VH-VL binders against q0atu2. Designs and how they scored, part 8

Target 1, 119 residues: q0atu2; the task's number for its first letter is 1
Amino acid sequence: MLDKKARIRTSREYRNVFEKGKRLSGRFLIIYYVENALDNNRFGFITNKKIGMAVIRNRIKRQLRAIVREYQGQVKNKHDIVLVARAGIGKSSFEGMEKDYIAIMKKAGLFARNANKID
Short names: E, the ipSAE of ESMFold2; O, the ipSAE of OpenDDE; V2, 0.75 times the mean of E and O plus 0.25 times the DockQ between their complexes.

## First folded at step 30 (VH-VL; framework fv_dusigitumab; also named t31)

Design t30 (at its last read DockQ between E and O 0.84; V2 from the best seeds 0.00; counts 0 for: pae E 5.1 > 2)
Fold by OpenDDE, last read:
Structure t30 (fold): chain C 119 residues (1-119), chain A 120 residues (1-120), chain B 111 residues (1-111)
Amino acid sequence: as target 1 above (119 residues)
Amino acid sequence: QVQLVQSGAEVKKPGASVKVSCKASGYRFISYDIDWVRQATGQGLEWMGWMYPDEGDTGYAQKFEGRVTMTRNTSISTAYMELSSLRSEDTAVYYCARDEFWSDYGMDVWGQGTTVTVSS
Amino acid sequence: QSVLTQPPSVSAAPGQKVTISCSGSRSNIGYDYVSWYQQLPGTAPKLLIYDNNERPSGIPDRFSGSKSGTSATLGITGLQTGDEADYYCGTWDDSLRAGVVFGGGTKLTVL
């Protein structure tokens, strides 16, 4: 589980990211990201109802949190980052999600230059 | 400042199609879902479906599957709802509404409605 | 035939309190947050309550919402003539045919 401080929690915080943040689309994920005024990153996860029933959405959310947690230490500081699950993510493997996350984050330039857990 | 403006009233024959537009302004169009809800005269609200402008993904109510198509033009922040094979029972006021997909705010902004009349 | 059940009408005198019930099932009200919409005559619906009991900006605290189990309730205190309208509850139904569901609506008459 991500630290409480590392989570986007309020609708206002989400709204700020969605309205002002930059957007990048991957195969299974869309990320919105914006700089924050904090000393830490915050992550949000959106598994919209269109993805499927609650059981599916919760599974995907857990998987995404696991991925984000794994690479959390390699992400540039002072960002609010929201992961939006795309419709096809439910049919993806965990490895597929992870690869997509890494690809999108690299494209966004959100990984630190000294990151060593990413290819 | 945030508003949805719909196209004007339509009169159609049975079997025809109608396409209603919904132009959004005052917010980031692609960041919110657009729901469509209709209301026959003297009747309650009936949900038709949702459309996510960013990707164009849709979900339709079972009742309208096969007859309804929800689309968007992101360059002009406009959503569309097309209903085909019109019947007299489709006579109603059709609303578009904004919905946050990241919260449970519901439909917080509504268009003014579009009256669609189906008559022979 | 609405998935959610509301009384067709309620009435009270100005200054009084009224409650409007909304009954559903485990797959809708029992699953997701309930919203309430106010529709004045000849106008589009307006969001009145969301997340069971939250008020959008501009909605007075005379309006309140609550949820328990598979039922929701809208409360209106200090009833005013301007409150005369139709009120609809709505939520998401997480069934195989998932989607937004509404109550049949309640006509509130201010006597």
Scores: ipSAE 0.563, ipTM 0.887, lowest interface PAE 0.8, mean pLDDT 93
Fold by ESMFold2, look of step 30:
Structure t30 (fold): chain C 119 residues (1-119), chain A 120 residues (1-120), chain B 111 residues (1-111)
Amino acid sequence: as target 1 above (119 residues)
Amino acid sequence: QVQLVQSGAEVKKPGASVKVSCKASGYRFISYDIDWVRQATGQGLEWMGWMYPDEGDTGYAQKFEGRVTMTRNTSISTAYMELSSLRSEDTAVYYCARDEFWSDYGMDVWGQGTTVTVSS
Amino acid sequence: QSVLTQPPSVSAAPGQKVTISCSGSRSNIGYDYVSWYQQLPGTAPKLLIYDNNERPSGIPDRFSGSKSGTSATLGITGLQTGDEADYYCGTWDDSLRAGVVFGGGTKLTVL
């Protein structure tokens, strides 16, 4: 899926985002984000085990990765961005998660102003 | 330094409620789960539930559903656990613990515990 | 309530080694990572082992953890009288009422 350089992989990388990052919440998602010193974005996905059963958590993670992949070309570079699933996300639809992601990313100012694919 | 400091011991009558506080310092309070665990004298550990301070999301162990409420006040970095309809079997030490849920640390920092005694 | 089984007690002489077992099922130890906690009398539990076999900073390498199938093991070598405590395994259980589960605890006596 994502290139190794486009993934947040280590606990230390996640901790930096959670400790120092800005956050915005939507209906199903919370994003934490911080500028990085790279030339690219990195994405992390947290489907906390406390949200529900593993099969549901894995489905949600796959759906969120697909959403991020679809819109990644419109995201301003040099950010580490972590998506945290909220309690109750297991009842959401793909379209509901996608709408939530777009709204949060626009509010955070992380989409380029010429984001022709989104509203 | 990371620390969780809990409120003092409480003595309650059956049927009352108790609210235990847990003040966090040395880390970003909203970013970590707070779990609550209790332990009756001479007994093992019993998990009660979790609370994520960022938005206040919670999940409770079935045994405590309907009797427990976990909340927080992010402006003072404090978590709360309230247990209602107390009975003598609720006599225990109640702990709060931090959970770095994005890793597999488990409960890495514990409060000192709050003794709750339920007695007629 | 507790689906994790530990021996109620173990003992050994100073300088010796012990192991403490923790038996679970596929829905907990078989699926998820195991933590171990030490509780000295009158104190809060302290994290000894996380992620099956990792040690937090400040925990000596005399303490080790492992997991195989649906069982986990805490190993303690070079026993000291200060190791007398209760030891608990803990993990996430994904069965009917998902949540954190602990073993019943093992009292370690150093004679």
Scores: ipSAE 0.255, ipTM 0.769, lowest interface PAE 4.1, mean pLDDT 87
ESMFold2 (binder alone), look of step 30: mean pLDDT 91; pTM 0.942
OpenDDE, look of step 30: ipSAE 0.509; ipTM 0.875
ESMFold2, last read: ipSAE 0.145, 0.067, 0.069; ipTM 0.747, 0.709, 0.741
ESMFold2 (binder alone), last read: mean pLDDT 91, 91, 91; pTM 0.946, 0.944, 0.946
OpenDDE, last read: ipSAE 0.541, 0.545; ipTM 0.883, 0.883

